# VH-VL binders against DnaJ homolog subfamily C member 27-A (dnajc27-a): the designs that were tried, part 31

Target 1, 260 residues: DnaJ homolog subfamily C member 27-A (dnajc27-a), of Xenopus laevis (African clawed frog) (q7zyf1)
Amino acid sequence: ALRIKVISMGNAEVGKSCIIKRYCEKRFVPKYQATIGIDYGVTKVHIKDREIKVNIFDMAGHPFFYEVRNEFYKDTQGVILVYDVGHKETFESLDGWLAEMKQELGPQGNIDNIVFAVCANKIDSTKHRSVDESEGRLWSESKGFLYFETSAQSGEGINEMFQAFYSAIVDLCDNGGKRPVSAINIGFTKEQADSIRRIRNCKDSWDMLGVKPGATRDEVNKAYRKLAVLLHPDKCMAPGSEDAFKAVVNARTALLKNIK
Below, E stands for the ipSAE of ESMFold2; O stands for the ipSAE of OpenDDE; V2 stands for 0.75 times the mean of E and O plus 0.25 times the DockQ between their complexes.

## First folded at step 17 (VH-VL; framework fv_faricimab_arm2)

Design y50 (from y38 with heavy chain L99M; at its last look DockQ between E and O 0.82; V2 from the best seeds 0.80)
Fold by OpenDDE, look of step 17:
Structure y50 (fold): chain C 260 residues (1-260), chain A 121 residues (1-121), chain B 108 residues (1-108)
Amino acid sequence: as target 1 above (260 residues)
Amino acid sequence: QVQLVQSGAEVKKPGASVKVSCKASGYSFTNYWMHWVRQAPGQGLEWMGWIYPGDSDTNYAQKFQGRVTMTRDTSISTAYMELSRLRSDDTAVYYCAKMIAVAGTWYFDLWGQGTMVTVSS
Amino acid sequence: SYVLTQPPSVSVAPGQTARITCGGNNIGSRSVHWYQQKPGQAPVLVVYKDSYRPKGIPERFSGSNSGNTATLTISRVEAGDEADYYCQVWDRSSDHYVFGGGTKLTVL
């Protein structure tokens, strides 16, 4: 039987353990109990008519347990990377978590040969969503990660996530532990993704178009044309591209009104 | 012992280049990002950029783009920072600093002793 | 660019509590790290991720971060605590590491 190793990563209280328990035990734990170090579990799953034995290492997100969890990155085949959609800092910390993993695996570690399932968790808390779906998806897909909206509380998205996650790991294993080149076909470029991110985080219309304050009409139009080609809905499949394009159009219009 | 040891003080003319070395010991050199931070006399800390010794990936502060080059020699666990087209306001103590990623954040847990670079006509 | 603002100086009597602030837009949503720098020496990490102490750092050092202000607190201040203190964050938008201007702590 195929054996796979899976770990969870993310800040404390984002619901890593809850997601895992929801799936494995079909229950929700209403009160958060912090994971102490590592919680280890073994699960059998059936994927593509194959029995798979899964070793799940649920890692604590607290800094105090760094010395414990750093030993468990090795030989990982799948990562459940979790953030809370209501707490933007947990999303912003994902890059740091990846950095920790890279740091622990070292240069010989190939993160590209690991399947990542990003869980935008706690979607049941609608009152205070701080990370929209497009932002999470753009970040995840730009890295070749799987992306899922989940609620450990309601169970929404949990089964779908695990099914896709395990399927992808099985495929990876069947391919000798290497991610197929075809799987890396991101439907959008880094430049497109960067542009969308920039537009989302811009300070003003000048910044949005990537021109200096006081730029000429021609400069503004030139910058606009470049972005229009890059982000046009017919050409850009990146999450958030439509909104970004609209923003760029509006920015241009606003700037040109003020430029004589 | 985990430590970073930097090269000695430098005196340079305007327009010249300076290359500072930082030798790491006591940890896996290629696993951690090496940063460079400078401090002008009587001033605060200014981040310059980082290099990942494992693959030589770099990220420079915008202010230093085009003037700074960070490299490494993994065989001797040494990082280098070269700053070109020196000017008087580049006079500073330059530090290498090891970064560690923990629980979704980055901080500098180890610093070199610093290298004084003086730029004077 | 993201900017961190520190008071240029703080004075405290021995045995008292010193508080050094670091101001930044929505800094509470960021992880703040603190460094101590004594004259002629390299910086030393004293607090990481808002409130955690590295090994070897006295319990007198603590940190907090909320809203627009992070604070380094040094209780029972000693003469040896006289130094410059810097806050630091990572800025995701620019992928830059940002330091505050530093605060000189004087022990009276």
Scores: ipSAE 0.879, ipTM 0.962, lowest interface PAE 0.4, mean pLDDT 93
Fold by ESMFold2, look of step 17:
Structure y50 (fold): chain C 260 residues (1-260), chain A 121 residues (1-121), chain B 108 residues (1-108)
Amino acid sequence: as target 1 above (260 residues)
Amino acid sequence: QVQLVQSGAEVKKPGASVKVSCKASGYSFTNYWMHWVRQAPGQGLEWMGWIYPGDSDTNYAQKFQGRVTMTRDTSISTAYMELSRLRSDDTAVYYCAKMIAVAGTWYFDLWGQGTMVTVSS
Amino acid sequence: SYVLTQPPSVSVAPGQTARITCGGNNIGSRSVHWYQQKPGQAPVLVVYKDSYRPKGIPERFSGSNSGNTATLTISRVEAGDEADYYCQVWDRSSDHYVFGGGTKLTVL
């Protein structure tokens, strides 16, 4: 029987425990006191006609528990990385969570040999959503991570996430613990992803095109054409590329109207 | 004890280069990003860049692209910052700073004592 | 590039409360760290992730961060708190580390 270790990661109060317990409910037997910031359980699942034994560490995200968490990163096959779509700061923290893990694994640890499932969790009503799906998906897929929309309140999306998550872990294990070369072709470049992210966060049309206020018509058109080619649907399959392309077109139109 | 010990003060002419060392002790040197931050006399802190000693990956502030090189020697747990084509406005105290990642963020938890570099004449 | 703005100085009487601000666009979605620097010394972390204190920092140091402003608050200010204070964030878009310009706290 295949044995794997899974941990949860993410800020406090993003719904990590709810996601884990809703999936593992009858199959999860707690073995540690939750008062130390780690809720440990063992469950068995069947994936691709295999029985696998899963050791799950549901780790508290509060900074106070850092000294406890840092003992649990080694020898991990899968990570459930969670943020709350209603609180943008929990999404902005995801790179910091990866950094904590990299720091504790050290240079001998290769995060590329670990399966990540990013859960965009809907703790509250979707009417107050602060991080849209394309933004979260772009971040996740640009790093080669799985991405799922989940709901802590309803439990929807959780079984689908775990099925894909465990399947990816089994595939990795069957490939000698290394990511297959084909899994790294995500259909867009880092430059394309960075441009989409920048366009999403820009202040105004000048900033969006990457030109200074007071730029000439020719400078605006040159900047526009570069971005339009970069983000064109023929060349860019990144999440959010279509909206970014439309925003760039609109920015050009707005700037040229005011220049002449 | 956990500490960062930097090389001594240097006086340089315009156009020269300087290489400041930062020796780490008391922690796993290769696990943590090392940053360099400078401070001109009477001025604020200015971030210059980082190196990850585990794989020598680097990231430099745009202002210093093409003039700064950050390296390390893992056998002696030492990071280096070299700044070339020095100008008088490069006169500053240069700090190394260890970064720690905790709970979705990271910050500088340990600083070297600073190295004064004076560019004058 | 992302910009942090601090007042150049703040003066406060001993025993009173000092508030040092750090302005930035949507800084409330970022983690803000605060460093104290006394003359001739390296900076020392006093608040991290907006409001948490490192071991050894007195409880009279606290922080908050919402909207476009982060604030370092020092209650019951002592003469030993005279220093320069810097806020700092990581900017995801550029992978740059940005410091505010610094605030000189004077205890009068």
Scores: ipSAE 0.711, ipTM 0.878, lowest interface PAE 0.9, mean pLDDT 88
ESMFold2 (binder alone), look of step 17: mean pLDDT 93; pTM 0.937

Design y51 (from y38 with heavy chain H35N; at its last look DockQ between E and O 0.83; V2 from the best seeds 0.81)
Fold by ESMFold2, look of step 17:
Structure y51 (fold): chain C 260 residues (1-260), chain A 121 residues (1-121), chain B 108 residues (1-108)
Amino acid sequence: as target 1 above (260 residues)
Amino acid sequence: QVQLVQSGAEVKKPGASVKVSCKASGYSFTNYWMNWVRQAPGQGLEWMGWIYPGDSDTNYAQKFQGRVTMTRDTSISTAYMELSRLRSDDTAVYYCAKLIAVAGTWYFDLWGQGTMVTVSS
Amino acid sequence: SYVLTQPPSVSVAPGQTARITCGGNNIGSRSVHWYQQKPGQAPVLVVYKDSYRPKGIPERFSGSNSGNTATLTISRVEAGDEADYYCQVWDRSSDHYVFGGGTKLTVL
C-alpha cells in the first residue's frame, strides 16, 4: 500500500486539530503523548480505488514547540496549512510558516513538490470575518496551493478538502514525486497578484494608481490604463481582480474630479 | 560556536565601491537568509536586503536597487555585500544578520560585529 | 512602504519601568521584534513575536502588541539597560524588513 506523510501547520488555536479530528473520527489512532506538541496518528483512506496509509503529524504551532517541530519536516508529501478567518494575524503568518519549513528542509528540499492544502477555517461562526475569501484564495493559488473554506464548528468543507488533498498527493506520487506541469499553470501572473494585493492595502486614490499628489490628468490616465490592462477581466483570472478593477476605476474618477 | 565575523573597516572616496564580507560558522550556512543592515553615525538601523545562500536568490531594498550586489561563496560559508558609486552619506557601520523563521514569523537572531565604511574626500 | 514610529528618547530612573512604543497602522496584525543596541555594539534580540524572550533575556523585558501600537516594557530598569531600542516588522506588500527609528533609553 502507498504510505504518505502529512503534517499540519499554522498558528496555535486556528483549529488544526479540530479539522483533523472531524475527518478522521475514530480512525486517528494517537501514538504519541500530546504533551510534547506532536499528535501522531495513522489512518487509511481510499483514493481512486486504491488504499493509502496516511501518517499524520498534528504539530503544535506555539513558538515553544519549534525545537520539536523542526525534527518532523523531512520526507513530507502533504501539508495542511490552517489559518483562522477571524484573526488576520494567523493569515499574515502563513509566509513565515512556509519559511520555517524551507529553513529546516534546506536548499535540497523542494517545497514546490509538496502538496499544500490551505484551510481558511471559520473556527467560531460568531466572530466577524477578517480575511476575505478572495484574499486567502489569491495568496494560496498564486503559490500553486489548494484552497478550501472550512468550518471547525460545522465540519463544512473538511471532507472536500481532504479528498482533493489526498488525490493531489497520489498524483504527485504517481508522477515520480514531482508536480505535473499542468498543475503549475495558475492562470495569472505574479505581477497581477501583486497589483491586486497593493490595491487592497492602499490608503488613497493617488497611492492606488501609483501617482503623486499633484499629478496631471495625463499622468492619472496613463497610470490608470496600465492597471486597467493588467487587471482586465479578459487578461486576469486572479481571485479579487474584479473588485480591484472597480477600485481602480473609482480611484481614477475621484482624482479626475478635481483636475481639468 | 555560532557566529558571524565581518571584514575590517574601510575608507573609500566618493564614486568608489566597497565589498564587505561576512563569514558564518556553527550553523548550516545555506539554510538561512543572510541580511545586510547599515547604520549611519548617530542614526538608526536601515535594512538593505538579503541573500539566500542556498540558491543565491536576492531581495534588495528599493533605495539600493542598482547600487548593491549581494553574493556568497558556500565553500567558505561567506556572504558578501558590495555597494557601488559611494557617496558621503553611505558612511555607516554595515552589519550582516542571520534570519531565523519560527512559528509564522522571522527575525534577526545573530548579528556580525559590524564593518565601518567611511566615505570621504 | 510601511512606516514604524518610535519616540526618539525615553528617560527613567533606576528601578522604574520603561515603556517604549512602536506605532504603525494595524501593527497588531503583525509580529513585532525588538532589538537592544548598546554603544559601539551590534544589536541583540530582546523580544520576538510581540512578547517572547530569547534564552538569556531576563523576564523584566516584556512586550505587547495590539491595535496600532506595540510596546516594549522593561521593569526594574538598571543602568546597564541604557541603550537604543528598535522595533522591526516584515512588510508583506513590499517584502521588506522595516525598522523603527529607534528610541534612546536614558537611565537617570
Scores: ipSAE 0.716, ipTM 0.881, lowest interface PAE 0.9, mean pLDDT 88
Fold by OpenDDE, look of step 17:
Structure y51 (fold): chain C 260 residues (1-260), chain A 121 residues (1-121), chain B 108 residues (1-108)
Amino acid sequence: as target 1 above (260 residues)
Amino acid sequence: QVQLVQSGAEVKKPGASVKVSCKASGYSFTNYWMNWVRQAPGQGLEWMGWIYPGDSDTNYAQKFQGRVTMTRDTSISTAYMELSRLRSDDTAVYYCAKLIAVAGTWYFDLWGQGTMVTVSS
Amino acid sequence: SYVLTQPPSVSVAPGQTARITCGGNNIGSRSVHWYQQKPGQAPVLVVYKDSYRPKGIPERFSGSNSGNTATLTISRVEAGDEADYYCQVWDRSSDHYVFGGGTKLTVL
């Protein structure tokens, strides 16, 4: 039987353990409890008519457990990366978590050969969503990660996530541990993603278009044309592209009204 | 012992270049980002950029784009920072600093002793 | 660019508690790190991720971060604590590391 190693990553209290428990409630056998910063469990799953044995290492998100969890990155085939949609800082920390993994795996560690499932968790807490779906998707997909909206509380999205997650890992294994080239085909470019991010985080209309304050009409139009081509709905499949395009159109209009 | 040891003090003329070295020991040099931070006399700390020695990926502060080059020699666990077109305001102590990623954040857990670079006509 | 603001100087008597602040827009949502720098020496990490202490750092050093202000607290201040203290964050938008202007702590 195929054996796979999976770890969870993310800030404390984002619901990593809850997601895992929700899914594994009937089959999860904890070996190590959270006292050591790692919760270890074994489960059997059936994927594509194959029995897969899964070792799950649920890692604590606190800095105190760094010295413990850093030993568990090795030979990982799948990562459940979790953030809380109601707490933006948990999303913003995801890059740091990836950095920790990179740091621990070293240059010989190929993150590209690991399947990542990003869980935008706690979607049941709708009153204070701080990270929209498009932002999460853009970030995840730009890196070739799987993206899921989940609620550990309600169970929403949990089964779908794990099914896709394990399926992808099996495919990876069947391909000799190498990510299929087809999986690298992101439907959008880095430039498109960067532009969308910039537009979302811009301070003003000048910044949005990537021109200096006081730019000429021609400069504004030139910048707009570039972005329009880049972000046009017919050409850009990146999450949030439509909103970004609208924002750019509005920014141009606003700036041109003030430029003689 | 985990440490960063930097090259000695430099005196340069305006327009010249300076290359500072930082030798790492006691940890896996290729696994951690090496950063450079400078401090002008009587002033605060200013981040210049980082290099990841494992693949030579770099990120420079915008202020130093086009003037700074960070490199590494993995065989001797040494990082280099070269700053070109030196100005008087580049006079500072330059530090190499190891960056560590922990629990979703980055901080500098190890520093070199610093290298004084003086730019004078 | 993201900016961190520190008071230029703080004075405290021996045995008293020093508080050094670091101001930034919504800094409470960021991880703040603190460094001690004594004259002629390199900076030393004293607090990381708002409130955690590296090994070897005395328990007298603590940190907090909320709202728009992070605070380094040094209890039972000693003469040896006289130094410059810097706060630091990572700015995701620029992918830069940002330091505060530094605070000189004087032990009276």
Scores: ipSAE 0.885, ipTM 0.964, lowest interface PAE 0.4, mean pLDDT 93
ESMFold2 (binder alone), look of step 17: mean pLDDT 93; pTM 0.936

Design y52 (from y38 with heavy chain T30I; at its last look DockQ between E and O 0.82; V2 from the best seeds 0.80)
Fold by OpenDDE, look of step 17:
Structure y52 (fold): chain C 260 residues (1-260), chain A 121 residues (1-121), chain B 108 residues (1-108)
Amino acid sequence: as target 1 above (260 residues)
Amino acid sequence: QVQLVQSGAEVKKPGASVKVSCKASGYSFINYWMHWVRQAPGQGLEWMGWIYPGDSDTNYAQKFQGRVTMTRDTSISTAYMELSRLRSDDTAVYYCAKLIAVAGTWYFDLWGQGTMVTVSS
Amino acid sequence: SYVLTQPPSVSVAPGQTARITCGGNNIGSRSVHWYQQKPGQAPVLVVYKDSYRPKGIPERFSGSNSGNTATLTISRVEAGDEADYYCQVWDRSSDHYVFGGGTKLTVL
């Protein structure tokens, strides 16, 4: 039977353990070592008519467990990367988590050969979503990660995530430990993604269009045209492109009204 | 012992270039981002940029774009920062600093002793 | 660019508690790190991720972060605590590392 190693990553309280528990309720014998901040479990799953033995290491998200956690990155084939949609900081921390993994694996530890499933968790919390689905998707897909909306509480999206996740890992293994090229086919360019991210994080209309304050009408129009082509709904399939395009249109309009 | 050891003080004329070295020891040099931070006399810390020694990827602060070049020699675990077209306002102590990623955040857990660069006519 | 604001100086008597603030827009949602720098020396990490202490840092050093203000607290201040203190964050939007202007702590 194929044996795979899976770890969970993310801030504390984002629901990593809950996601795993929800999925494994009947399948998982947890051995939680509270002292080291790692919950270890073994489960058997059937993917594509194959029995897969999965070792899951649920890692605590606290800094004080870093010295223990750093030893578990090695030989990982799959990562469940979790954030809370209601807490933007948990999403923003994902880059840091990836960085932790990178520094522990080193240059030879090719992160590109690891399957990542990003779980936008706690979608059941309707009160305040601080991270839009489009933002999460853009971030995840731009890196070649799988993206899922999940609720550990309701169970929504969890089975789908794990099925896709394990399937991808099996494919990885079948491909000699290399990520299949098909998984790399991102429907949008880096430039498009970068533009969308920039637009989302812009301070003002000048910044949004990438022009200096006080730019001429012609400069504004030129910048707009460039972005319009890049982000046009007919041409850009990147998550958040429509909103970004609208924002650019509005920014141009606003700027031109003020430019004599 | 984990440490960063930098090259000695430099005196340069305006328009010249300076290259500061930072030798790492006691940890895997290629696994961690190396940053450069400078401090003008009596002023605060100013971030300049970083290099990842494993693949030589770099990111520079906008202020130094076009003037700064960060490189590394992995064989001797040494990072280099070259600043060109020096001006008087580039007079500062230049630090290399090791960045560590822990639990979704980044901080500098190790600093070099600093290299004073004086730019004077 | 993201800006961190620190008071230029804080004075405290020995044995008292010093509080150094670091202001930033919604800084509470960011991880704040603190560095101590003594004259002629390189900075030293004293608090990371808002409230955690590196090994070797006395328990007198603590940190908090909420809203728009992060605070470094030094209890039972000693003469040896006289130094410049810098807060630092990572700005995701610019991918820059940002330092505060620094606070000179004087022990009276």
Scores: ipSAE 0.888, ipTM 0.962, lowest interface PAE 0.4, mean pLDDT 93
Fold by ESMFold2, look of step 17:
Structure y52 (fold): chain C 260 residues (1-260), chain A 121 residues (1-121), chain B 108 residues (1-108)
Amino acid sequence: as target 1 above (260 residues)
Amino acid sequence: QVQLVQSGAEVKKPGASVKVSCKASGYSFINYWMHWVRQAPGQGLEWMGWIYPGDSDTNYAQKFQGRVTMTRDTSISTAYMELSRLRSDDTAVYYCAKLIAVAGTWYFDLWGQGTMVTVSS
Amino acid sequence: SYVLTQPPSVSVAPGQTARITCGGNNIGSRSVHWYQQKPGQAPVLVVYKDSYRPKGIPERFSGSNSGNTATLTISRVEAGDEADYYCQVWDRSSDHYVFGGGTKLTVL
């Protein structure tokens, strides 16, 4: 009896359609062709002993289709947000996709009450991975999004993703369209997440500690202590925090080796 | 008739403040980020910050923290940028610019005509 | 603190192809936008997301972005293309919007 609307989002050629078709194989009932960049279909699933009727809009990601896509954001319960782990630019585009949705929903729209399933998709398993799992997971979980490693080619992670995705949508609907309070607590702060991202992408040890080249031992140690407290395992449960903490320790050691 | 129309030129003394207005028409003002960008005479473009008119959230460039305030009045679809404690090097043309998000990125698709602010003693 | 570098000027003869570069560390992983500014006027978007043209911009304007360099290309340059050109990106680490220093295109 429960009816929900799901859309796909992400750059062209990241595997959105393959993920949907792999899951919906025998359950996707097409209503029209994708001549305008939208594949619409309906499927029925059972989740938590309930029958759910799902309206799926598989949206083409090319800028050419923006004027079509912007008509389909309203009244959405779930978003399948996809990037290709082999192409960093598709991951870097995720904030822009959220911005497009926020723009089209307007201030009355509340993205916090929409279930996002982020799919780190492995389109070509023989290609070098350019986005580490911890990086993708940190981005996703810091926004309250579900995160899955998927492969449309092998089917890895796809059924698990859809089960968690639909379950979360049902929970949201049963909570009056509001995200449950327990799902809001992510176990780390924005400052902690931002620091981990900065440390991952810094250019050298000076930059990692946030000090100028030529800083004194006292300046290096002060910067180190601030980051060490921020990223301490007792207070930081963020994805990638352990690696960031190790990197900060190594940066301090490297800088102090070259300072008298 | 999508346009951004800014207030007229201003002359100010050092230490004063200036408030530039930017009236939007022909689109949903509250849906799009509004940015402010300035350009000193003969110089390049310098980003100052943005406001999201839908909820008044703001983000200011580090250089202008503590001196810039961006506000809006949704009833007249108008954004404002106020710069305080003016100095002679604040002499510039100040632009408002509409941000649009498309397909994983965002950019400035519409600019106001610019407002010349001259700071002289 | 992400930095975009542009040559201060580029000169081309009418009918030739102008190429204006925008350098940045790993800029190929970012979306690059290009603005044209004529004297006394506001900037106008001419290329967005590296290579797409907004409505009303002639096909002579094109763009590319890979590695550490984005390029605005103007084929069959006309006198009316004489202007300053700015590249622009969003920098995730600072959450700032960064412009290149600008390139003055002179048609002679």
Scores: ipSAE 0.692, ipTM 0.860, lowest interface PAE 1.0, mean pLDDT 88
ESMFold2 (binder alone), look of step 17: mean pLDDT 93; pTM 0.936

